VH-VL binders against q869s5r1519to1633. Designs and how they scored, part 45

Target 1, 115 residues: q869s5r1519to1633
Amino acid sequence: YILVAEDNDINIKVVVRQLEKLGYTAIVGINGLKALEIIGSFPICLILLDCQMPQMDGFTCSTILRQIEPTGQRIPIIAMTANDSKDRCFEVGMDDYLSKPVRVDRLQKTLSDWI
Short names: E, the ipSAE of ESMFold2; O, the ipSAE of OpenDDE; V2, 0.75 times the mean of E and O plus 0.25 times the DockQ between their complexes.

## First folded at step 18 (VH-VL; framework fv_recibokibart)

Design k4 (at its last look DockQ between E and O 0.95; V2 from the best seeds 0.79)
Fold by ESMFold2, look of step 18:
Structure k4 (fold): chain C 115 residues (1-115), chain A 120 residues (1-120), chain B 108 residues (1-108)
Amino acid sequence: as target 1 above (115 residues)
Amino acid sequence: QVQLVQSGAEVKKPGASVKVSCKASGYTFSEYYMHWAKQAPGQGLEWIGEINPRSGDTKYNQKFQGRVTMTRDTSISTAYMELSRLRSDDTAVYYCARESFEWLPYFDYWGQGTLVTVSS
Amino acid sequence: QIVLTQSPGTLSLSPGERATLSCRASQSVDSSYLHWYQQKPGQAPRLWIYGASSRHTGIPDRFSGSGSGTDFTLTISRLEPEDFATYYCHQYGRYPFTFGQGTKLEIK
């Protein structure tokens, strides 16, 4: 499963469609809190994490995940960002990033690098 | 390569229903959302709704909610839009359009349009 | 819902002239989700400009789009006979998706 943590309905629709084209199954969390619940409940191999979400944003979510993850079981976290947040993405333990709106060819390349 | 071919023109009385078809070819039908739009004579375009052909999930413009039903048959790569309780202001050309998802969502291919005339 | 208001409603120009078509949104629209379609009488609309400024495949470079926020523009630097048509702006940023009412670009 690839977790898509994103609150915008249009972005979700497009990214899920792109993942399906690339042969991946997505599960969606509408905010950081829901993303953490999903990680605890499903076998997630990679996270596409929007940096800006209500209630719990992606930066906080990434920070918490890195605090609680078992040693040696690091799930790749790929930021979905508008670019102004790039510095902070790496500070909170995200592994890579994609500019929004996400292009399927960039998504494919990034996924191939991490899965 | 990609084609969307719609069913022919229809004439209906007020209170009736109409079902317009849109047959897709040249691509994998279930991969792309299908949209429907209305264009009344001499008027602009109005979005009616969308359907995900894989799941059958739909979303409608509230203006049409309760009167519109979008369906599909993936075995024949065909989308349908049914509009019920027709009234005279439903007279329009109805288009199907395919949504791109490779980057930005836009309507990259359109059907030729289906004229629906509602008259007493 | 986001209302897109196009101006002028009709623009009468000659081949060789420059055309400027405006689209104003009632609320800010991410330019990535603002598109332009061309439609000729008796035909379906055709994607022309997407993401406010990117030309669709096969669209001549005399067409350019610009703008952000609430104000968007389609410019044709030198009109050709085939450019006379109605142009619609369209937003995909928020449901329900909406079109402008169109600008009819007519000869002379």
Scores: ipSAE 0.631, ipTM 0.852, lowest interface PAE 1.5, mean pLDDT 90
Fold by OpenDDE, look of step 18:
Structure k4 (fold): chain C 115 residues (1-115), chain A 120 residues (1-120), chain B 108 residues (1-108)
Amino acid sequence: as target 1 above (115 residues)
Amino acid sequence: QVQLVQSGAEVKKPGASVKVSCKASGYTFSEYYMHWAKQAPGQGLEWIGEINPRSGDTKYNQKFQGRVTMTRDTSISTAYMELSRLRSDDTAVYYCARESFEWLPYFDYWGQGTLVTVSS
Amino acid sequence: QIVLTQSPGTLSLSPGERATLSCRASQSVDSSYLHWYQQKPGQAPRLWIYGASSRHTGIPDRFSGSGSGTDFTLTISRLEPEDFATYYCHQYGRYPFTFGQGTKLEIK
């Protein structure tokens, strides 16, 4: 299972289709808070996290995730960003990033690198 | 060699229903969303709705909500669009179209269209 | 819904001339989700330009797309006889997906 935190319907649809094509099942959270609620309910092996979301953005979500994460149980967090600085993504504990709109070949490589 | 082949022209009376089919070949049917569009004579294109062939989930243009039903039969790679309570302004060519998702979402392949004529 | 308004409705030109087609959106559209389709009489639409500025496979380089926000343009640098058709802009950025009313490019 891959957690997709994204608030845009079109972006969600595209990424979910790409994940399905690659053999994964997506669980969607429409913001950082929903993403946090999903963690623990499903065996998530990787998180695709949009940096910009309402209510709770990806940066805050990543920070919280790293704070509550049990020792030795680190889940890869991949930032999805259009124009945000990748440096900020790493500062809050994200492991990698994908440029939006996400390309399936880039997604495949990223999944291969981290899963 | 992706192909979308639609069913033949239909002539219906007002109040009747029509069901148009779209048979896909040359790709994995369940992996791509299928869309339907309407084009009235001499007019532009209008999006009707979409179906996820994998799950069967649909989303419709509110303009057609309550009158349109999209279904699929994965065993024969065929999508269906049924429009009920037909009226004269439903007269149009109806297209099925595949949605690309590898990068950007757009309609990369189209059926040849199905003319539906509604007249008393 | 996002309304796409194309102009002009009809464009009459001769082969060899430059064609400029406009598409204006009622609200901002991400350029990644603005596409152009070509349609000839009796045929289905065909993808022509995607993501505002990318030519689809097989599309000649005399075609180019540009724009962002609410204003988009399709340009044909030197018209060929086979280019005369109706062109539709399309937004895939927000439900319901919508098309412009089309610009008919006809031979003068």
Scores: ipSAE 0.854, ipTM 0.940, lowest interface PAE 0.6, mean pLDDT 96
ESMFold2 (binder alone), look of step 18: mean pLDDT 93; pTM 0.947

Design k5 (at its last look DockQ between E and O 0.84; V2 from the best seeds 0.78)
Fold by OpenDDE, look of step 18:
Structure k5 (fold): chain C 115 residues (1-115), chain A 120 residues (1-120), chain B 108 residues (1-108)
Amino acid sequence: as target 1 above (115 residues)
Amino acid sequence: QVQLVQSGAEVKKPGASVKVSCKASGYTFSEYYMHWAKQAPGQGLEWIGEINPRSGNTKYNQKFQGRVTMTRDTSISTAYMELSRLRSDDTAVYYCARESFEWLPYFDYWGQGTLVTVSS
Amino acid sequence: QIVLTQSPGTLSLSPGERATLSCRASQSVDSSYLHWYQQKPGQAPRLWIYGASSRATGIPDRFSGSGSGTDFTLTISRLEPEDFATYYCHQYGRYPFTFGQGTKLEIK
């Protein structure tokens, strides 16, 4: 299972389709709060996290997630971003990033690198 | 060689229903969303709705909500669009179109269209 | 819904001339989700430009797309006889997906 945190319907649709093509099942959270609620309810092996979301953005979500993670149980967090905010992504504990709109070949490589 | 082949022209009375089929070949049917569009005579294109062939989930243009039903039969790689309570302004060519996958979503392949004529 | 307004409605030109087609959106559209389709009489639409500026497979380089936000343009540098058709802009950025009313490019 891969957690997709994204608020835009089209972006969700695209990423979910790509994940399904690659053999994964997506669980969607429409913001950082929902993403945090999903963690623990499903065996998530990787998180695709949009940096910009309403109510709680990806940066805050990542920060909280890293604070509550049990020792030795780190889930890869991949930032999804439309701009060049790579440095900030890593500062809050994200492991990698994907540029939006996400390309399936880039996604495949990222999943291969981290799962 | 991706192909979308639609059913033949239909002539219906007002109040009736029509069901148009779109048979896909040359690709894995369940992996691509299928869309439907309407084009009235001499007019532009209008998006009707979409279906995920894998799950069967649909999303419709609110303009057609309550009158349109999209379904699929994965065993024969066929998508269906049914429009009920037909009226004269439903007269149009209806297209099925496949949504691209790898990167940006657009309609990369289209059926040849199905003319539906509604007249008393 | 996002309304796409194309201009002009009809464009009459001769082979060899430059054609400029405009598509204006009622609200901002991500360029990644703005596409152009070509349609000839009795045929289905065909993808022509995607992501505002990328030519679809097999599309000649005399065609180009540009724009962002609410203003998009399709340009044909030197018209060929086979280019005369109706062109539709399309947004896939927000439900419901919508098309422009089309620009008919006809031979003068």
Scores: ipSAE 0.824, ipTM 0.932, lowest interface PAE 0.7, mean pLDDT 96
Fold by ESMFold2, look of step 18:
Structure k5 (fold): chain C 115 residues (1-115), chain A 120 residues (1-120), chain B 108 residues (1-108)
Amino acid sequence: as target 1 above (115 residues)
Amino acid sequence: QVQLVQSGAEVKKPGASVKVSCKASGYTFSEYYMHWAKQAPGQGLEWIGEINPRSGNTKYNQKFQGRVTMTRDTSISTAYMELSRLRSDDTAVYYCARESFEWLPYFDYWGQGTLVTVSS
Amino acid sequence: QIVLTQSPGTLSLSPGERATLSCRASQSVDSSYLHWYQQKPGQAPRLWIYGASSRATGIPDRFSGSGSGTDFTLTISRLEPEDFATYYCHQYGRYPFTFGQGTKLEIK
């Protein structure tokens, strides 16, 4: 499963369609809290994490995940954000990033690198 | 090549229903949302709703909620829009349109349109 | 819903002139989800500009789009006879998806 943490209905719709085209199954969390809940309940192999979400943003979510994760069980976290935030993404333990709006060919390349 | 071919023009009486078809070819039908839009004579475009052909899930413009039903038959790559309890202001050309998802969502291909005339 | 208001309603110009078409949104629209379509009489709309500023395949570079927030513009630098049509802006940022009422670009 690929966790898509995103609060915007249109962004969710597009990314889920892109993932399905690429042969992946998506589970959606509409904020960072929901994303953390899903990680605890489902076998997630990679996270696409929007940096800006209500309740708990992606930076906070990544920080928490890296603090609570079992040693040797690091799930790749790919930020979905504007380029002006990429340094902060790596500071909070994200592994890579995709500029929004996400292109399916760039998504495919990034997923191939991490899965 | 991507093509959307709609059913022919219809003349209906008030209170009747009409079902317009949109047959897709040149792509994997289940991968792309299908949308429907209305264009009354001499007027602009109005979004009616969408269907996910994979799941059959729909979302409708509130203006049409309760009178519109969108369906599809994936075995023949065809989407349908049915509008019930027709009124004179339903006289319009109805279009199907495919939603892209490779990058930005927009309507990249359109059917030729189906004229529905509601006349007593 | 987001109302898109286009101005002018009709724009009468001659070939060779510059055209400027405006689309104003009642709420901010992410420019990635603001699009322009061209429609000629008896034909379906065609995608023209997407993401506010990107030309669809085969669209001449005399067409340019710009804008963000609530104000968007379609510009044609030098009108050709084939450019006379109705242009609609369209937003895909929030349900229900909406179109502007159109700007008819007609030959003077």
Scores: ipSAE 0.690, ipTM 0.873, lowest interface PAE 1.3, mean pLDDT 91
ESMFold2 (binder alone), look of step 18: mean pLDDT 93; pTM 0.945

Design k6 (at its last look DockQ between E and O 0.96; V2 from the best seeds 0.83)
Fold by ESMFold2, look of step 18:
Structure k6 (fold): chain C 115 residues (1-115), chain A 120 residues (1-120), chain B 108 residues (1-108)
Amino acid sequence: as target 1 above (115 residues)
Amino acid sequence: QVQLVQSGAEVKKPGASVKVSCKASGYTFSEYYMHWAKQAPGQGLEWIGEINPRSGDTKYNQKFQGRVTMTRDTSISTAYMELSRLRSDDTAVYYCARESFEWLPYFDYWGQGTLVTVSS
Amino acid sequence: QIVLTQSPGTLSLSPGERATLSCRASQSVDSSYLHWYQQKPGQAPRLWIYGASSRATGIPDRFSGSGSGTDFTLTISRLEPEDFATYYCHQYGHYPFTFGQGTKLEIK
């Protein structure tokens, strides 16, 4: 399962279709709080995490995830962002970065690097 | 070669229903959302709704909610739009259009259009 | 719903002239989801410009798109006879998806 943490229903629709084309099953969390609930309930192998979400943004979600994750169970977190705030993404424990709008060929390469 | 081929023109009376088909070829039908749009004579385009061919899930423009039904048959790669309780302002060309998803979502291929005329 | 208002409604120009078509949104639209379609009589629309500024495959470089927020523009630097058509802007950022009413670009 790949967790997609994203609040915009158009972005969700497109990314989920891209993931399904690439052979992955997506689970969607509409904010950071829902993303945290999903991680506890499903076998998530990678997280695509939008930096801007209501309730709990992606930076806060990543920070919490890295604080509570079990030893030896680090899940790759890939930021989805419209900007180039790479330093902040890495400072909160994200592992890589995808520019929005996400292209399927770039998504494929990023997933191959981390899965 | 992606193609969307729609069913032929229809003439209907007020109160009737019409079902327009859109047969897809040249790509994997279930991978792409299909949309429908209306263009009344001499007017612009109006989005009616969409269907996910894989799941059959639909979302409709509220203006058409309750009168439109979108379905598909994946075994013959065909999408359908049915409009019920027809009235004179439903006279229009109806298009099917495929949604891209490799990057930006836009309508990359369109059917040739189906003229539906509603007259007494 | 987001209303897209195109101006002018009709633009009468001659081949060789520069055309500027305007699309204004009732609220902000992410430029990545603002597109332009061309339609000729008796034909289906065709994708022309996507993401506000990117040309679709095979579209000549005399066409350029620009804009962000609520104001978007399609410019044709030097009109050719085949460019006379109706152009629609379209937003894919918010349900329901909407089109502008069109700008008919006609030969003077």
Scores: ipSAE 0.683, ipTM 0.871, lowest interface PAE 1.4, mean pLDDT 91
Fold by OpenDDE, look of step 18:
Structure k6 (fold): chain C 115 residues (1-115), chain A 120 residues (1-120), chain B 108 residues (1-108)
Amino acid sequence: as target 1 above (115 residues)
Amino acid sequence: QVQLVQSGAEVKKPGASVKVSCKASGYTFSEYYMHWAKQAPGQGLEWIGEINPRSGDTKYNQKFQGRVTMTRDTSISTAYMELSRLRSDDTAVYYCARESFEWLPYFDYWGQGTLVTVSS
Amino acid sequence: QIVLTQSPGTLSLSPGERATLSCRASQSVDSSYLHWYQQKPGQAPRLWIYGASSRATGIPDRFSGSGSGTDFTLTISRLEPEDFATYYCHQYGHYPFTFGQGTKLEIK
């Protein structure tokens, strides 16, 4: 299972289809708060996290996730961003990033690198 | 060699229903959303709705809500669009179209269209 | 819904001339979700430009797309006889997805 945190319906639709094509099942959270709720309910092996979301953005979500993670149970967090703010992503504990709009070949490589 | 082949032309009376089929080939049917569009004679294109062939989930243009039903049969890679309570302004060519998702979402392949004529 | 308004409605030109087609959106559209389709009489639409500025496979380089926000343009640098058709802009950024009313490019 891959957690997709994204608020845009079109982006969700596309990424979910890409993940399904690659053999993964997507669980969608429409913001950082929802993403945090999902983590405890599903066996998530990787998180695709939009940096910009309403109510709680990806940066805050990542920070909280890293604070509550049990010792030795780190889940890869991949930032989804439309800009070049990759440095901030790493500062809050994200492991990698994908530029938006996400390309399936880039997604496949990223999943291969981290799963 | 992706192909979308639609059913033949239909002539219907007002109040009747029509069901148009779209048979897909050359790709994995369940992986791509299927869309439907309407084009009245001499007019532009209008989006009707979409279906996820994998789950069967649909989303319709509110303009057609309550009258349109999209379904699919994955065993034969065929999508269906049914329009009920037909009226004269439903006369149009109806297209099925596949949605690309490898990068940007757009309609990369289209059916040849199905003419539906509604007349008393 | 987002309304796409194309101009002009009809464009009459001769082969060899430059064609400029406009598409204006009622609200901002991400360029990634603005596309152009070509349609000839009796045929289905065909993807022509995607993401505002990328040519679809097999589309000649005399075609180009540009724009952002609410204003988009399709340009044909030097018209060929086979280019005369109707062109539709399309937004895939917001439900319901919508098309412009089309610009008919006809031979003068």
Scores: ipSAE 0.896, ipTM 0.956, lowest interface PAE 0.5, mean pLDDT 96
ESMFold2 (binder alone), look of step 18: mean pLDDT 94; pTM 0.947

## First folded at step 19 (VH-VL; framework fv_recibokibart)

Design m1 (at its last look DockQ between E and O 0.93; V2 from the best seeds 0.82)
Fold by ESMFold2, look of step 19:
Structure m1 (fold): chain C 115 residues (1-115), chain A 120 residues (1-120), chain B 108 residues (1-108)
Amino acid sequence: as target 1 above (115 residues)
Amino acid sequence: QVQLVQSGAEVKKPGASVKVSCKASGYTFSEYYMHWAKQAPGQGLEWIGEINPRSGDTKYNQKFQGRVTMTRDTSISTAYMELSRLRSDDTAVYYCARESFEWLPYFDYWGQGTLVTVSS
Amino acid sequence: QIVLTQSPGTLSLSPGERATLSCRASQSVDSSYLHWYQQKPGQAPRLWIYGASYRATGIPDRFSGSGSGTDFTLTISRLEPEDFATYYCHQYGHYPFTFGQGTKLEIK
């Protein structure tokens, strides 16, 4: 399962279809709070995390995830970035990034690096 | 290589229904959303709705909600759009169009159009 | 819904001239989701410019697109006879997806 944390309906639609083409199953969280609930309930192997979301943004979500995750159970967190917050993504414990709008070939490459 | 071939022109009376088909070839039918659009004579394009061929899930422009039904048959790679309670202002060319998803979503291939004429 | 208003409705020009077609949105649209289609009489629309500024495959360099927010432009630097057609802008950023009413580019 790949968790997609994204609030925009069009972005969700496109990314989920891209993941399906690549052979992955997506679970969607529409904000950071929902993403945290899903991680506790499903076996998530990687997180695609939009940096800007209502309720709880991706930076705050990543910080919390790194604080509460079990030892030795680090889930890759891949930022979905409109642009140029790369350094902050790594500071809050994200592992990699993808530029939005996400291209399926870039998504495939990034997933192969982390899964 | 990708082709969308629509059913032929139809003439209907007010109050009737019409069902237009769109047969896809040259790609995996279930991977791409199919959309429908209306173009009345001498006018622009109007989006009617979309269907996910894999799940059958639909979303319609509110202007057509309650009168439009979109379906598909994945075994023959064909999408359908049915419009009920036809009026004279439903006279138009109806197009199917495929939505890309590899990067930006846009309509990359279109059917040839189906003229539906509604007259008494 | 987002209304796309194109201007002018009809643009009458001669081959060799520069054409500028405008598309104005009632709300901001992400330029990645703003597209242009060309349509000739008796034919289906054809993707022309996508993401506001990218030319579709096979589209000549004389076509360029630009804009952001609410204002978008399609420019043809030197008109050729085959360029006379109707051009529609289209947004995929918000449901329902909408088209502009079109600009008919006709030969003078």
Scores: ipSAE 0.665, ipTM 0.865, lowest interface PAE 1.3, mean pLDDT 90
Fold by OpenDDE, look of step 19:
Structure m1 (fold): chain C 115 residues (1-115), chain A 120 residues (1-120), chain B 108 residues (1-108)
Amino acid sequence: as target 1 above (115 residues)
Amino acid sequence: QVQLVQSGAEVKKPGASVKVSCKASGYTFSEYYMHWAKQAPGQGLEWIGEINPRSGDTKYNQKFQGRVTMTRDTSISTAYMELSRLRSDDTAVYYCARESFEWLPYFDYWGQGTLVTVSS
Amino acid sequence: QIVLTQSPGTLSLSPGERATLSCRASQSVDSSYLHWYQQKPGQAPRLWIYGASYRATGIPDRFSGSGSGTDFTLTISRLEPEDFATYYCHQYGHYPFTFGQGTKLEIK
């Protein structure tokens, strides 16, 4: 299962379809708070995390995730961003990034690298 | 190659229902959303709704006031659009269209259209 | 819903001339979700420009798209006889998805 944290309906639809095409099952959180709830409820092997979301953005979510993460159980966090804020992503504990709009070939490569 | 083949023209009375089919081939049917659009004679295009062939989930344009039902049969790669309580202004060519998702979402393939005529 | 207004409604030009088609949105639309379709009589629409500025496969380079926010443009640098058709802009950014009313490009 891959957690997709994204607030835009169109982006959610596209990424979910891309993941399904690649053989993965997506679980969607519409913000950072929901993403945190999902992490506790489902076995997630990778997180696609939009940097910009209402209520709780991806940067805050990533920070919290890394703080509460059990020792030795690191889940890859891939930033989805349209602003190329790579440095900030890595500062908050994200492992990699995908530029938005997400391309399926780039997504496939990223998943291959981290899963 | 990708093809969307729709059912033939329909003539209906007001109050009746029509069900248009769209058979897909040349790709994995369940992977792509299918959309439907309406084009009244001499008019532009109007989005009716979408269906996820994998899950069966749908989303409709509220302008159709719950008169539309979209379904699919994955075993034969066919999408259906049913419009009920037909009225004269439902007379139009109806198109099915596949939604791409490899990068940007748009309608990359269209059916040939189905003319539905509603007249008393 | 987002209303797309195209102008002009009809554009009469001759082969070899430059055509400029406008699409105005009632609210801002992400360029990634603004598309153009071409339609000829008796045929289904065909994707022409996607993401405001990308030509679909097989579309000649005399076609170009531009714009952002609420104002988008489709330009044909030098019209060919086969270019005369109706062009629709389309937004896929917000439900319900909507189309412009179309610009009919006809031969003068």
Scores: ipSAE 0.904, ipTM 0.958, lowest interface PAE 0.5, mean pLDDT 96
ESMFold2 (binder alone), look of step 19: mean pLDDT 94; pTM 0.950

